# Designs tried in a protein design chat: VH-VL binders against Pre-rRNA-processing protein TSR1 homolog (Tsr1). Part 39

Target 1, 166 residues: Pre-rRNA-processing protein TSR1 homolog (Tsr1), of Drosophila melanogaster (Fruit fly) (q9vp47r84to249)
Amino acid sequence: APFLVCLLPMHEQIDPMSALEILKSCDSELVVENSPSGIVYINLPRFKQRFAFVTPPVGRGNELIALDYLKVCDTTLLLTTAAFGDDEIFDRWGQRIFNMMSAQGIPTPVVALMDLESINPKRRPAAKQAAQKVISKLLPEEKIMQLDTASEALNVMRRIGGQKKR
Key: E = the ipSAE of ESMFold2; O = the ipSAE of OpenDDE; V2 = 0.75 times the mean of E and O plus 0.25 times the DockQ between their complexes.

## First folded at step 17 (VH-VL; framework fv_nisevokitug)

Design a131 (from a121 with heavy chain I111Y; at its last look DockQ between E and O 0.91; V2 from the best seeds 0.79)
Fold by OpenDDE, look of step 17:
Structure a131 (fold): chain C 166 residues (1-166), chain A 122 residues (1-122), chain B 108 residues (1-108)
Amino acid sequence: as target 1 above (166 residues)
Amino acid sequence: QVQLVQSGAEVKKPGSSVKVSCKASGGTFSSYAISWVRQAPGQGLEWMGGIIPIFRKAYYAQKFQGRVTITADESTSTAYMELSSLRSEDTAVYYCARSPELTDTNFYFDYWGQGTLVTVSS
Amino acid sequence: SYELTQPPSVSVAPGQTARITCGANNIGSYRVHWYQQKAGQAPVLVVSDDSDRPSGIPERISGSNSGNTATLTISRVEAGDEADYYCQVWDQSSWYYVFGTGTKVTVL
């Protein structure tokens, strides 16, 4: 069975499909299959592993639906961005859904920081640090992973593939 | 063993709507996709759409988009198909069918309901 | 739209082998599934993913898929094998579950 991964934006303005496109670029030999329901399956021969990506609706009113997605997922890939500033790592939606899922248990969280390369290079280290600071408060044992390049995407896939299935 | 039990036969007038139910038992419901497939008399099988109950997300064949509504009730393990603006060409046996779409890349139908005849006549 | 073409009918004598073809461009790149539908009954999955056999399906029934043709093979045909058979794929391009035109197998 594939690793079922929930792409969960921690900001309403984050497009999870952009993250998925980056993930799809991690290896030239990967095979993508789309299901009728919109699940995106990725076969990664390099790891001899399969992944299934789901994207719950986000925003006010979709919290319970998102939680239902998490009930069946092996991994939660929390998507954050550097594009909105150091004080906007999580928006109100992100905070709310995080609190809710924390109460129920988060399926093997992985945190990805997107759009770091879109900001001033001189600010990137500080931005990454700011994001890590926020994540460390919420998930003390988690290190944020960058998700801008194919190489970084491969690392994210490797980490997910190395996790225990629920 | 998994069973899908559908509601009984329906006779409808043109322009009306019909809602068919499909109750699942003997297995999990929420993580499996339920599709609806119809078969006109003497004709082949035609996929209409489906739903993954846990995601509350329905998807439809383009042909039926806007005219069919597929829903699911997890508490009763029941899926529903509502077809509106019925016409004579909609006369068919309608099947619900389960697919293990979420558990793997399996896009086949492993269990089928017994079928529901819907007759549309003036 | 992607279409799966089957012969309308296949006739076989008891004990012989029936072969039902499902043709389409590059169907070998798809995973093909097969269903048996006896008169007045719902379809039953008899082959999945080209050649996998679900539990309860006799070994006499097998499937293959390559090039432009998928084939369902029923060896040692029995009277009980008389039915309509449908191939099926998921086509991402048209976003549609595609069923074949169906083949009526008659046991002589």
Scores: ipSAE 0.871, ipTM 0.937, lowest interface PAE 0.6, mean pLDDT 95
Fold by ESMFold2, look of step 17:
Structure a131 (fold): chain C 166 residues (1-166), chain A 122 residues (1-122), chain B 108 residues (1-108)
Amino acid sequence: as target 1 above (166 residues)
Amino acid sequence: QVQLVQSGAEVKKPGSSVKVSCKASGGTFSSYAISWVRQAPGQGLEWMGGIIPIFRKAYYAQKFQGRVTITADESTSTAYMELSSLRSEDTAVYYCARSPELTDTNFYFDYWGQGTLVTVSS
Amino acid sequence: SYELTQPPSVSVAPGQTARITCGANNIGSYRVHWYQQKAGQAPVLVVSDDSDRPSGIPERISGSNSGNTATLTISRVEAGDEADYYCQVWDQSSWYYVFGTGTKVTVL
């Protein structure tokens, strides 16, 4: 069976399809297939592993549906963005779904930070550090992973593929 | 043993709607897709759409978008298909069938209901 | 739209071999599934993923798929094999479950 991954935007400005396109770029031998319901299967021959990506509806009113996705997936990739500053790593909805996730005891997710490359190179280390501080307050053991390039996407896929399958 | 049991035959007038039920037993209902496939008299099989119950995510063949509503009730392990604005061309046997979208990338129908004849007379 | 073409009928004598073709451009790149539908009954999956046989399906029913043709082969045909047979793929280009046109197998 494929390793089932939930792509969960923590900010309304994040398009999860953009993250998925970056993940699809991680290997030239990668094979992609779309299911009838829109599940995106990625076969990585180098890992000898198949991934299935699902994307819940997000935003106000979608909290219970999003939780059902989180409960059935083997892991969750939380998508965050550096583009809107330190106080917007999770927006209001992102904070709400995170609080519900924590109350339900859903396994610790992997955290991606996107759009760091939109920031002046000199300021990127400070922006990343600030984002890490926000995440460490909520998830003390989780190191954020950049997700802007194909190389970074490969690192994210390795991290996900190394998680224990439910 | 997975089993799909459908509601009984229906006779309908043009312009009305029909709602067919499909009760699943003997397997995981929530994590499999339930699809609806119809077969007009003497004709082949035509896919209409499906749903993954745990995600509450219905999806439709383009031809039926706007006329078909597919829902599921996890508590009773039952899927429903409602077809509106019925025409005589909608006369067919309607099947529910299970497709393993979360567990298999081969996308086939491993178990089928017995079928429900819907007759639209005008 | 992607179409799967089957011969309308195949007649075979008992004990002989029936071959049912399913033709389409580059069907060998798809995973092809086969269903048997006896008169008045629902379809039953008999082959999945080109050649895999579900539990309870006799070994004399087999499948293959390459190039532009997938084939369902029924060896040592019995009267109980008389049915309509459909091939099927998922086609993401048209976002549609495509069924073949169907083949009636007559045993006599």
Scores: ipSAE 0.632, ipTM 0.852, lowest interface PAE 1.6, mean pLDDT 90
ESMFold2 (binder alone), look of step 17: mean pLDDT 90; pTM 0.933

Design a132 (from a119 with heavy chain T57K N106S; at its last look DockQ between E and O 0.85; V2 from the best seeds 0.80)
Fold by OpenDDE, look of step 17:
Structure a132 (fold): chain C 166 residues (1-166), chain A 122 residues (1-122), chain B 108 residues (1-108)
Amino acid sequence: as target 1 above (166 residues)
Amino acid sequence: QVQLVQSGAEVKKPGSSVKVSCKASGGTFSSYAISWVRQAPGQGLEWMGGIIPIFRKAYYAQKFQGRVTITADESTSTAYMELSSLRSEDTAVYYCARSPELQDTSFYFDYWGQGTLVTVSS
Amino acid sequence: SYELTQPPSVSVAPGQTARITCGANNIGSYRVHWYQQKAGQAPVLVVSDDSDRPSGIPERISGSNSGNTATLTISRVEAGDEADYYCQVWDQSSWYYVFGTGTKVTVL
């Protein structure tokens, strides 16, 4: 069975498909298959592993639906961005859904920081640190992973593939 | 044993709607996809659409987009297919079928309902 | 649209081998599934993913897929094998579950 991964934006303005496109670039030999339901399957021969990516609806009113997605997922890839500023790592949606899923148990969380390369290079270290600070408060044992390049995407895939399945 | 049990035969007038049910038993329901496939008399199989109950997301063949609605009730392990604006060409046996999409990353139908005959006649 | 073409009918004597073909451009790149449908009954999955056999399906039934043709093979055909057979794929391009035109197998 594949690793079922929930792409969960922590900000309503984050497009999870952008994250998925970055992930798809991690290896030239990967094979992508789209299911009728919108699940994106990725076979990564390098790791001899298969991944399935789902994207729940986000925003007010979709919290319970998102939680249902998590019930069947092995991993939750929390998507954050540096593009909205250091004080916007999580928006109201992100905070709410995080609190809700924390109460029920989060399936093996992985935190990805996107769009770091879109900001001023001089600010990148501080931005990353700010994001890590927020994440450390919420998930003390988790280190944020960058997700802007193919190489970084490969690292994210490696981490997910190394996790225990539910 | 996994079983899909469908509702009984229907006779409908043109322009009306029909709703067929499919109750699953003997296995998990929420994480399996349920599709609807119809077969006109003496004809082949035609896929209409499907749903993964836990995701509450239905998907449809383009041909039926806007005219078919597929839903699922997890509490009763029942999937539904509603077809509106019925016409004579909609006369067919309608099947629900299960797909282990999430489990096997494959898109086949491993279990089928017994079928529901829907007759559309004036 | 992606179309799967099957011969309308195949006739075989008991004990012989029936071969049902499913043709389409580059079908070998797809995973092909096969269904048996006896008269008045629902379809039954008999081969999945080109050559996998579901539980309860006799070893006499096998599948292969390469190039432009997928084939369902029924060896040592019995009277009970008389049925319609359908190949099926998922086509991402058309976003459609595609079934073959169907083949009626008659046991003489």
Scores: ipSAE 0.876, ipTM 0.939, lowest interface PAE 0.6, mean pLDDT 95
Fold by ESMFold2, look of step 17:
Structure a132 (fold): chain C 166 residues (1-166), chain A 122 residues (1-122), chain B 108 residues (1-108)
Amino acid sequence: as target 1 above (166 residues)
Amino acid sequence: QVQLVQSGAEVKKPGSSVKVSCKASGGTFSSYAISWVRQAPGQGLEWMGGIIPIFRKAYYAQKFQGRVTITADESTSTAYMELSSLRSEDTAVYYCARSPELQDTSFYFDYWGQGTLVTVSS
Amino acid sequence: SYELTQPPSVSVAPGQTARITCGANNIGSYRVHWYQQKAGQAPVLVVSDDSDRPSGIPERISGSNSGNTATLTISRVEAGDEADYYCQVWDQSSWYYVFGTGTKVTVL
């Protein structure tokens, strides 16, 4: 069976397909298949790893549906963005779904930070540090993982593949 | 053992709609895809669409987009397919079938309902 | 769009081997599944993933897939093998579950 991963935007403006395209770029031997329901299967033969990525709807009214995605998955990749400032690592939706996720006992997720490459280079270290501080308050054991490049995508895939399967 | 039990045969007039039910038992319902496949008399199998109940999102074959509505009720372990604007060429046996989409990357149908004959005539 | 072509019928004597083909361009790059449908009944999965047998399917039913042809092989054919047989793939380019045209196997 594949390792089932939920791609969960923590901000309504995050397009999870952007994250998925970056993840698809992590290896030249990678094989991608789309399921009838839109699940994206990624096979990494060099690492003997198969992943299935599911993307829930987000925003008001989708809370119970998103939680059901989380319950069926082996792990969750939380998607955050540097693009909207350090007060917007989680927007209102992200905070709400995180609180509900925590109350349900869903396993500790992996956290990605996107769009750091889109901001002024001089501000990138401070932006990354600010995002890490937000995450550390909520998930003290977790370091954010940058997700802007193919090599960073490989690091994220290795981290996800190292998680315990449910 | 997984079983899919469908509602009974129906006779419909052109222009009406039909709703067929598919109740699952003997296995997990919410995380398995339920598809609808029809078979006109003496003809082959034609996929219409499906749903993974826990995701509450139906997906459809392009031919049927706009005419078919697929839903699921987790509390009763039942999927539904409603086909509107019926024509005589919609006369067929309608099957529900299960796919382990989340559990397997191969996308096949491992269990099938007994079928529901829908006859459209005037 | 992607079509899976099967011979309309195959006739075989009891005890002999029936071979049912499923043809399409580069079908060898797909995972092919096979269903048996007896008269008046729902289809039953008999082969998945080109060559894997679900539990309860006898070893005399086997599958293969390479190039432009997938094949379902029924050795030591019995009267109970008389049925329609369908191949199937998922084709993501057309976003469609494609079933083959079907093959009626007649046991003489």
Scores: ipSAE 0.682, ipTM 0.864, lowest interface PAE 1.3, mean pLDDT 91
ESMFold2 (binder alone), look of step 17: mean pLDDT 90; pTM 0.936

